# Ledger of designs, part 185: VH-VL binders against Cytochrome c oxidase assembly factor 8 (COA8)

Target 1, 167 residues: Cytochrome c oxidase assembly factor 8 (COA8), of Homo sapiens (Human) (q96il0)
Amino acid sequence: APERGAERRDTAPSGVSRFCPPRKSCHDWIGPPDKYSNLRPVHFYIPENESPLEQKLRKLRQETQEWNQQFWANQNLTFSKEKEEFIHSRLKTKGLGLRTESGQKATLNAEEMADFYKEFLSKNFQKHMYYNRDWYKRNFAITFFMGKVALERIWNKLKQKQKKRSN
Below, E stands for the ipSAE of ESMFold2; O stands for the ipSAE of OpenDDE; V2 stands for 0.75 times the mean of E and O plus 0.25 times the DockQ between their complexes.

## First folded at step 17 (VH-VL)

Design ji3 (from jh9 with heavy chain R101L S109T; framework fv_ebrasodebart; at its last look DockQ between E and O 0.58; V2 from the best seeds 0.62)
Fold by ESMFold2, look of step 17:
Structure ji3 (fold): chain C 167 residues (1-167), chain A 124 residues (1-124), chain B 108 residues (1-108)
Amino acid sequence: as target 1 above (167 residues)
Amino acid sequence: QIQLVQSGAEVKKPGASVKVSCKASGYTFTSYGIEWVRQAPGQGLEWMGWISASEGNTYYAQKLQGRVTMTTDTSTSTAYMELRSLRSDDTAVYYCARDQLYDFHKGYTPFDYWGQGTLVTVSS
Amino acid sequence: QAVLTQPPSVSVSPGQTASITCSGDKLGDKYAYWYQQKPGQSPVLVMYRDSKRPSGIPERFSASNSGNTATLTISGTQAMDEADYYCQAWDSDEDYVVFGGGTKLTVL
């Protein structure tokens, strides 16, 4: 084996990372964080002879990842839009410009920003409660199917050993 | 019934000034801002500036700095926009519009209600 | 300086769906607003904060904003929808307000 190990590199010049999994792999791979959700996508290993149960598990994991990515992408974007609109509206009300004399984006003081953070969390509280409930339910289902797949693989190995001995 | 009623059309010579009024009714005047926008004949909308109805704080578009003054009179629920040193390219319909200030539940909604417009013609 | 680009005109048959675009750098990171202006009238707010509809605006009006493009969509377009449409967002450079150049919707 060469001493040069595999290493991650950012290969996306357009602001979105284009992760390419290794060509030969028998394991799941974790890519770089998604631009919008800030979550790392999992690239799921597909065995050559995937059982129906294994396929069901993989589909559940893929669907859960998609759901989770979409939720956080939406929440992060909403937070950013609300924050900027709040800041700009308050600066406008004060008769101030969007930029400081140094050319940096103008901001509000910590007390003003704390009011925004508090109210944003309060407004979105119920939405996050439903997300947490669904997240736990989805992860429980995934864990349950992981156990079923593990038992299926053990059973298949034992059955293969029994057939080989009887020859 | 929310309504913004503006003063009548005016004809001015280059170098003169114009003062357009905008009388608000049907809402609490001091709880909102007033935006000013103009539209040259056959052209799009151009933002001019904003004034707080309660505090009188103003913010003017950069290209109009030094030529525009916006004021309010809370006792009459009226906003005013004065444009000085008029040029022929200031010929436009001038609109006032209500600015719903940022609210944590409603957010920010600029230009939710508009006045009928005031035609100002600058010609010698 | 920030620029919001709209097509100068869009034509649609009655009952069809009209789509008016508004393009700007990172526009999807901001809230977009839409105004309707009929000839000889003042503008009227028709969509706000990307996709919300004010009371009194027909349900056939909808909007979205993603990436660099906001889109106003009118389904089942009627003759009374014939007007100029302007998008608007805030400007992070100098001024608080930027309008698009406007789109004339024609219903044939």
Scores: ipSAE 0.514, ipTM 0.788, lowest interface PAE 1.7, mean pLDDT 84
Fold by OpenDDE, look of step 17:
Structure ji3 (fold): chain C 167 residues (1-167), chain A 124 residues (1-124), chain B 108 residues (1-108)
Amino acid sequence: as target 1 above (167 residues)
Amino acid sequence: QIQLVQSGAEVKKPGASVKVSCKASGYTFTSYGIEWVRQAPGQGLEWMGWISASEGNTYYAQKLQGRVTMTTDTSTSTAYMELRSLRSDDTAVYYCARDQLYDFHKGYTPFDYWGQGTLVTVSS
Amino acid sequence: QAVLTQPPSVSVSPGQTASITCSGDKLGDKYAYWYQQKPGQSPVLVMYRDSKRPSGIPERFSASNSGNTATLTISGTQAMDEADYYCQAWDSDEDYVVFGGGTKLTVL
């Protein structure tokens, strides 16, 4: 009796990108696009001697990434659901089936779909405005902490050079 | 108040036809569609089909294709469902329900109001 | 044909939380709807588009959709909540509307 392969129930992926970079990497890694958000996750490198400021920057970047992933995953899902409902409702109203005579999934024309996209964007305009605002705020904070980390690194290099000249 | 009032119970012989009416009130009839659903005794809900009250467009469940006809009379705000070539397994309570047309602003709320149901018994 | 699968029965004590599941292929990519049907009565829409509540439905009713499973949750379940519950979704290979098999909720 052939062992029916246990269909791995694709458990709804908890938002942790399954992308594992090589253990010996000293750099940030970019993963493949996430299937829900379509955003490429970044795996941030953790230095052995990470400063408190570097750690704060890394955490802020991670939190911002997670926020961004969740936003787009939810937005894409909402878009897909509304699009499907629109298509089905419109086909139904026309008295058309879900499949063509050739057995293909029935679709609406480009003009009808353009109306959907326009209305969807209009409806979600405020949501996108808030997203953009918060995106800029987060990125400004990240950039500010990047500057601080850069200054800290310069200062530490200067101290090390002075200590080597005194010995 | 929004109401859907259906015709009374029917007893039919196998091979006969039945026509159930659903009179709508309390809303603009032509701004909505009518859904038909049946329920055999002790069984679940089975979708039968849909009609647009404005356009008269219909879509029927594949299982009932060729046997079911849905119509509307806008002058009386009444929907009709005719089922032909009745069988014993067509014994059920038949429901009409209001279905919203897709609205970009309001969203979509199907089956928000139901008729009281019409029992159709098919017996030899 | 897409099939929506529900448990045939769920039992709950008064004041406890009842959960009724509905599973189907790609249900997570679709809106789910829920109906309550009391004995000898017509169905009543209790939830639409996964988590939206119609006017007149008590706040103790909530719903969610995750993965390929929709869930109706009734918090603080009351004797009056005893009914058959049906999930519904759009889009099957053949028909626009598919109902689940129904779940009998018993309040013990």
Scores: ipSAE 0.759, ipTM 0.910, lowest interface PAE 0.7, mean pLDDT 90
ESMFold2 (binder alone), look of step 17: mean pLDDT 89; pTM 0.927

Design ji4 (from jh9 with heavy chain S109Y; framework fv_ebrasodebart; at its last look DockQ between E and O 0.51; V2 from the best seeds 0.63)
Fold by OpenDDE, look of step 17:
Structure ji4 (fold): chain C 167 residues (1-167), chain A 124 residues (1-124), chain B 108 residues (1-108)
Amino acid sequence: as target 1 above (167 residues)
Amino acid sequence: QIQLVQSGAEVKKPGASVKVSCKASGYTFTSYGIEWVRQAPGQGLEWMGWISASEGNTYYAQKLQGRVTMTTDTSTSTAYMELRSLRSDDTAVYYCARDQRYDFHKGYYPFDYWGQGTLVTVSS
Amino acid sequence: QAVLTQPPSVSVSPGQTASITCSGDKLGDKYAYWYQQKPGQSPVLVMYRDSKRPSGIPERFSASNSGNTATLTISGTQAMDEADYYCQAWDSDEDYVVFGGGTKLTVL
């Protein structure tokens, strides 16, 4: 059995933008894009009379969001670091400085960068496949619980109507 | 086995020049670069510069610009570092190291192999 | 010029965990490398790309990079780990390579 080397996930600092929605909000809020993941966080509304099923749905959505934020934060950081290393190495090999005569950061041409992107995607293909699989699983679960919550709400409304007719 | 073997210790007078050699073996010399680093007695590591073994391109530390020249001889798989206008503060152990090119599959391993070092003493 | 700052010395008892930090501007956005140098010897690469370990380096060596600080961690430190440790990164401003000032690890 090949020992799955536990890739120690470098924990990107959980600098989730503490966007605090207004206290009087009765709906979900979408925050600005996170600086690391570039994903817009959702602040989920917590109703005063939250059912156990609604709470479970909310928690699942929160966990999924955190999972997404961490994945993309780490992926973007890795991409940025590898890209920079590639550019520096290539410029060095070509005998080009890190800065242009105008003082701007030296860049590689589009063809050379295309090679980097292609190879980066190829290298990370399996990681992205696993991400996509898990993304679908999580979203399926969320959708399933959304359906359950909807049914619960319908049932509760029907019970209330029956009680009002009996009085 | 990959090895970098440097020339022996040198004693020079102020104002003189020194040329240190670094002979590479155990790998394709032209597929890599050579880094040069020096270390003054009891001090840290100081980067001096880099040379491409294939193209002969060089990058020197700004502090050493105009005084240092790096060259390679591909026929002998040997890198050379010449330092001119020597001063007392140039007294150091000089190291060559192999610099790996960026590899998409293997990663990037700068300074993965080092020479044994060459002591250069600058004394009046 | 990018400067990498290291503590000049760290002391640890045998079997304990040693931590050596390296701080620099935007170091979190770059890969950090670590070298071990024993007295009278050439430096040896012990960590590359923040947390990757070269072949032949013991598993007790680990590293991370967070914010603007890279950290080399040696778990279960042994007497043989007594050495100078240097961090290294790319410089985008002047020189291609910058080294930290070095940290002397003493095993007491």
Scores: ipSAE 0.776, ipTM 0.923, lowest interface PAE 0.7, mean pLDDT 91
Fold by ESMFold2, look of step 17:
Structure ji4 (fold): chain C 167 residues (1-167), chain A 124 residues (1-124), chain B 108 residues (1-108)
Amino acid sequence: as target 1 above (167 residues)
Amino acid sequence: QIQLVQSGAEVKKPGASVKVSCKASGYTFTSYGIEWVRQAPGQGLEWMGWISASEGNTYYAQKLQGRVTMTTDTSTSTAYMELRSLRSDDTAVYYCARDQRYDFHKGYYPFDYWGQGTLVTVSS
Amino acid sequence: QAVLTQPPSVSVSPGQTASITCSGDKLGDKYAYWYQQKPGQSPVLVMYRDSKRPSGIPERFSASNSGNTATLTISGTQAMDEADYYCQAWDSDEDYVVFGGGTKLTVL
């Protein structure tokens, strides 16, 4: 159930037999959360008559997704590893084991864990600031090319309508 | 210079006990822990347990619990490991090592300095 | 208890690159550490936190850890690098420490 950013779209192609209107049968598909990044990948549709501009937009979206997936996969892994190292170090200091008597993984209370969370955020503050800047730059670029594709489609519709009337 | 100097080799009979010492120098003894590791001849490393140099808290490997006791003497900066009810398969080189605690600025340095090892031979 | 599997031996020529692997279930989810033990000597820490190198360890030592495998890499291997190498990680279920079985690096 944990979802990041993108909602599920129609599942028009491949292994399912579902009715899909022509405009909706060829849509991007949102997959389950990636194990490492915890982001839901978008599986981009490639239309048969993709224009050069449409291709550039799709590749930009793909590159942005790859960049975002890699960043969060790395950050989540580092967070998990350092969290476990912190917990283990504090449990050792107390002379406690890795498991409780009930067999559950031993943890620290919320107040003890707060030290870890504060320090981890402080250590990674600048990295996340640069990530946010690059995220906005990439989203602006994507929006810009989405606008260009929309204008290209309007122009093509008008050109085809004019050609049809001249017949 | 950080050093861990261990007591000399010992020969014991099955059923006896052995106590290995580990004298630390060149750092603040009470700010770190001491790990104990053994290595049977020609074999790999086996973790035995850990002791806090200041608080005396211990955690022993499960298979050795009940047979091992680890202590420290902060006045001499010395850690001790006692293994009781010795068997022939306890023949090994016993190492102490310093346990660098997690530090947000320095990172983590487990087993960063090791003693020279103490050979304990258990046989007739 | 968790097991870290290493090849029993690796042979390289001087100047070549040696790679020593350490395999364990989800090892890439933990920090891995590497120790060098020369014949007749105690172990020495050579890599920590997957890929960090302690002061005094030559730059030709590097390491990585992902998936189920950590790898220690020695570039430009020298005769003095001939030793046993052990990986180490936290044990998630029982004891705080698990060591790999060790790898004998031979430099011919």
Scores: ipSAE 0.552, ipTM 0.812, lowest interface PAE 1.5, mean pLDDT 83
ESMFold2 (binder alone), look of step 17: mean pLDDT 90; pTM 0.932

Design ji5 (from jh9 with heavy chain K106S; framework fv_ebrasodebart; at its last look DockQ between E and O 0.51; V2 from the best seeds 0.00; counts 0 for: pae E 2.7 > 2)
Fold by OpenDDE, look of step 17:
Structure ji5 (fold): chain C 167 residues (1-167), chain A 124 residues (1-124), chain B 108 residues (1-108)
Amino acid sequence: as target 1 above (167 residues)
Amino acid sequence: QIQLVQSGAEVKKPGASVKVSCKASGYTFTSYGIEWVRQAPGQGLEWMGWISASEGNTYYAQKLQGRVTMTTDTSTSTAYMELRSLRSDDTAVYYCARDQRYDFHSGYSPFDYWGQGTLVTVSS
Amino acid sequence: QAVLTQPPSVSVSPGQTASITCSGDKLGDKYAYWYQQKPGQSPVLVMYRDSKRPSGIPERFSASNSGNTATLTISGTQAMDEADYYCQAWDSDEDYVVFGGGTKLTVL
């Protein structure tokens, strides 16, 4: 009796990209697009001698990435649900079935879909404005800490050069 | 107050037809659709179909295609469901319900108001 | 045909939290709706679009939809909450509407 392979129910993976960078990498890695957010996750490199400022920058980047992933995952899901409901409602109102005579999924025309997109964007306009505002704030903070880390690295290099000249 | 009032209980023989009415009040009838759902004794809810009160467009459940006809009378704000070629397994309580049209702002809330139900018994 | 699966029965003590699940293929990608039906009465909409509550429905009713499972939660369950509960979603294959098999909630 052939052992019916237990179809591994793909448990909806928690949004952690299964992308594992090589252990010996000294660089940040970009993963494939996430299936929910469609954003490419970045795996941040952790130096062996990470300074407190470098650690703070890394954490801020990670938090901002997670925030972006969650926002777009939720937004894409909401969009998909509303789109499906719109399509079904319009097809039903027209007295049309969910499938064409050829067995394909029935679709609405481009004009009807354009109306949906317009109204969806209008409805979510404020949400997107808040997102953009917060996105700029987060990125400004990241850029500021990047500058601090750069200055710290320059200072440390100068101290090392002075110590080598004194010996 | 929004109300859907259905016709009284019916007893029919196999092969006969039944026509159930659903009178709507308390809202603009033509701004909504009517859904029909049935429930056999001790069983779950089964969707039968939908009609637009304004356009008269209909969509019926595949299982009932050819046997069910839904109509509306806008002058009386009444929806009708006719089921033909009745069988013993058509014995059920039949419900009408109000169906909202998709709205971009408010969203969609189907089946927000129900009729009291109409018992249809099919017996030899 | 899309099938929505519910447990046939759930029992809860008064004041405890009841959870009723509804599972279906790709249900997480659709809006879920919930109906309460008391014995001899018509169904009543208790939740729409996964987590929205109609006017007149108590705040103790909440719902969520994740993965392939929608969940109706009744906090502080009361004797009056004893009823059959049905989930509903849009069908993408054959019919526009599909109902779950229903769950009998008993308050012990």
Scores: ipSAE 0.768, ipTM 0.917, lowest interface PAE 0.7, mean pLDDT 91
Fold by ESMFold2, look of step 17:
Structure ji5 (fold): chain C 167 residues (1-167), chain A 124 residues (1-124), chain B 108 residues (1-108)
Amino acid sequence: as target 1 above (167 residues)
Amino acid sequence: QIQLVQSGAEVKKPGASVKVSCKASGYTFTSYGIEWVRQAPGQGLEWMGWISASEGNTYYAQKLQGRVTMTTDTSTSTAYMELRSLRSDDTAVYYCARDQRYDFHSGYSPFDYWGQGTLVTVSS
Amino acid sequence: QAVLTQPPSVSVSPGQTASITCSGDKLGDKYAYWYQQKPGQSPVLVMYRDSKRPSGIPERFSASNSGNTATLTISGTQAMDEADYYCQAWDSDEDYVVFGGGTKLTVL
């Protein structure tokens, strides 16, 4: 699986001076793993004074997370369904039952399962290659806007220093 | 082009046996399995078992264990299902169907082609 | 776990959308399959692997499978669609195959 692209952000300087509503977090936070994707979602804070550039960055991160969550939820479900069908088909071909005498699901040994893993990855190679390409494109865009936000914040600090000097 | 042709209707007495044939054509018989399914009058479909056309491996439904035997003759591309110790509740239409082994490209397509059915009536 | 429950019958007017459900515990974790059977005929595969349509099956047939329920949907239903419909899945308990009880679709 690719490395996570989204990172926790610190509170913006102008945001630290504002009251947050009781039912809303004032900071980004990481939730528990999603049941279907196994990915931990980031819940993004929306400050009242968010700049247009900061809004663009947040929306890009939200869209990327939703896209990533959906991709892995779908892949995990497909993997599980295909694995079960493969196991059942091979047990059937061998004339074996679906359950052991102890009531546990019958399984194939590691050598037998290697056929499934190899073919599943081969079949999905193109899809994963495009996923990796899109993941890196999205992370490049996010990094680009993180840099623009950082420059915006530096510029705002310089404007505050100019105001202080004029006093 | 793919076709499964079954033997004709049978009338049997309780305690007798019946053997239904299923002749396949239009495909490589040994590349697929054969499933057997029955349907009592006015009832739903009930799976009976499966046989590998190439290896002869079988797996029978638990409720039919000891009463059913499935075989194939690869030289004639024909599958057979024999049900013994017939009872009146064995009255049904018996179907054979083609069953593809798992294929990573097309997936699994169970019961993709069916025979025309064979009515077996068990009455005294 | 090994039981697939279908409504015994569904009625629809021509041109309307018919929806036939198939319920089973965690059925959405398995691939579901659908068969059409007209009176006096053998069953015909109409949907496989949840939502795939075999060659020769009209585009008005579609299907989905999520949670505990698989659904066969026929849009623009025609008189020729009047038939019994069966869902099917792998049985993970003792046998390889479980069928639903069947649903009679009536087109009035």
Scores: ipSAE 0.381, ipTM 0.724, lowest interface PAE 2.7, mean pLDDT 83
ESMFold2 (binder alone), look of step 17: mean pLDDT 89; pTM 0.919

Design ji6 (from jh9 with heavy chain H105Y; framework fv_ebrasodebart; at its last look DockQ between E and O 0.52; V2 from the best seeds 0.60)
Fold by OpenDDE, look of step 17:
Structure ji6 (fold): chain C 167 residues (1-167), chain A 124 residues (1-124), chain B 108 residues (1-108)
Amino acid sequence: as target 1 above (167 residues)
Amino acid sequence: QIQLVQSGAEVKKPGASVKVSCKASGYTFTSYGIEWVRQAPGQGLEWMGWISASEGNTYYAQKLQGRVTMTTDTSTSTAYMELRSLRSDDTAVYYCARDQRYDFYKGYSPFDYWGQGTLVTVSS
Amino acid sequence: QAVLTQPPSVSVSPGQTASITCSGDKLGDKYAYWYQQKPGQSPVLVMYRDSKRPSGIPERFSASNSGNTATLTISGTQAMDEADYYCQAWDSDEDYVVFGGGTKLTVL
């Protein structure tokens, strides 16, 4: 009897994307969409001679990414749970079974689902407003540090050109 | 105070029927549903079915389909559960419980209040 | 039919933390509910929607749901917490409601 390999039920890993870029990569990599957040993770390249400003930018980008992944993973899970409960409650109230006569999963009509989506969005409106505010703050900070890193790189290139002209 | 008061203990023969009542008080009866759950001696909880107090819609556990009937009387705020073709394995404490309707704002807490239970003994 | 699996018994000393688990297929994608039943009494709702506590339930009761396992936690367990505990979830296959097999909590 072939030993049915115990499919290791992947314990819901902490939100670290299992995507590993090639070790010899000199650029950022974009992974596949995360199964919980549906966001594509970015693996940031670490240069050998990373400046303190470059490191700070990289860390800020990574922290912002992790924050986004966690927010959307939790939001998607909450949405799925509430949606399922709504559907079951509505079917139950109608005296309908969980399966149709054809054996398919019973669903609600588009109008009933529209009510769910409307109420879900209304209920989560403040949460989404806070998310958007914090998203803009984080992205402004990232953009500011991107500008600083760009200026640092220009300055370093100019110093190297001056040193080559003096020799 | 919210209360669910059930009928007294019943002793029945195999093949007979039993009808258990559950009188609700302390809330608007038609704004909620009633759930029925049974528990055999020394066993866990088994869901039996549900009825809407307003619409009279029902859904029964597959195992009990065709043998169970749930009804409500809104004038008396009373729910009824009838089980037919009784067997020895139907010996249990039968509970009614209040079931909330889905509310987007207040949340959903099913089985928030229970009756005291009704012992039904099926013996030859 | 969806099956919710609980340990048959858990023992804890007074003042210690008790943990009762409930495992089921796709339970992590559903809300879990918990009930306490003392001997000769009706069940009482102690937790709803994974981690919400009803009015009148002590703060020492908490719950979580992760992966396919819901967990009821009782911190600072007291003798009065000795009871049977049942998890419950919505079923998506046959019946609307499924209960776990129950866990007897003993306070030693």
Scores: ipSAE 0.752, ipTM 0.909, lowest interface PAE 0.7, mean pLDDT 90
Fold by ESMFold2, look of step 17:
Structure ji6 (fold): chain C 167 residues (1-167), chain A 124 residues (1-124), chain B 108 residues (1-108)
Amino acid sequence: as target 1 above (167 residues)
Amino acid sequence: QIQLVQSGAEVKKPGASVKVSCKASGYTFTSYGIEWVRQAPGQGLEWMGWISASEGNTYYAQKLQGRVTMTTDTSTSTAYMELRSLRSDDTAVYYCARDQRYDFYKGYSPFDYWGQGTLVTVSS
Amino acid sequence: QAVLTQPPSVSVSPGQTASITCSGDKLGDKYAYWYQQKPGQSPVLVMYRDSKRPSGIPERFSASNSGNTATLTISGTQAMDEADYYCQAWDSDEDYVVFGGGTKLTVL
């Protein structure tokens, strides 16, 4: 499977270094979320002074990752099982064995397989529509809380300037 | 409504053959297959093979290849299983079962309806 | 090649939950099926495609399949559930069908 390197993104809350070298990184590591069927788990960094808003954002991201990984793990497994079931049923109907003369797993040709691919997509269309709806809902919520965290940081920076003037 | 009725018990000597019948009713016989399974006394289920009710295509378990023949008679909606060169360890209850045709929405379910079983005893 | 291992027996009290396991190498990558056989009777299909229940099978029957283990679960077990239970899967290597060795469920 293709491998994506860790991306450095500034998703960390206040108090976390803007740059933390890979040897002693203080940042999340993720690959592109939609690049490949294998979703890499993200290990989220928890800073010592995480605010309630920062915690909420991190939990939303964690929950979304878990939901996404569960959905695609289930869908990939279902596809594989139903494909094998279809192939075995067609081979059985023809009176053919599960192995070729060379010992390789018997398969169907492209024309025979086209029926499976067409019907599988049709059968699962509505489930994928609900997934897309929920995916957008979750990512909108994440983006909203990213904005609120950014505003919180600005307000805290202004409050620190007020504290400096008191001395 | 769907029913598979098998022939009666048989007693055979070693070296003989037996032919078990399985008459189907309550569904379109030629739209499904027939599976055969046996069960030795006090033991588990052992798959024997499969036959297409319409075309007569067969696939036999490797252990039984060369000793078993499965056929159908579509005019009577009856499947047959013949086991040759009987040995004492062929003593078992022999079942026929209906093989549900694959459907994209229902899926595939081998053995969705079973016959009552036919006891075949092989002894001197 | 595929071998499906079941415990030879499981005992439960009436009203309790019974769990019957079926183990095979990467069995969770295949569909699993379950059959009930009462003494002197033919097997009947009770679960198919891992977790689906045929029409006429009580809701107290459920099943799952993941990793290398499929599990048949009977909640609120009744005396009428006392039977032998067999798992079955598609064999991808040689024969189309493999059965587990069977599990005798005893109620009490």
Scores: ipSAE 0.514, ipTM 0.801, lowest interface PAE 1.8, mean pLDDT 83
ESMFold2 (binder alone), look of step 17: mean pLDDT 90; pTM 0.931

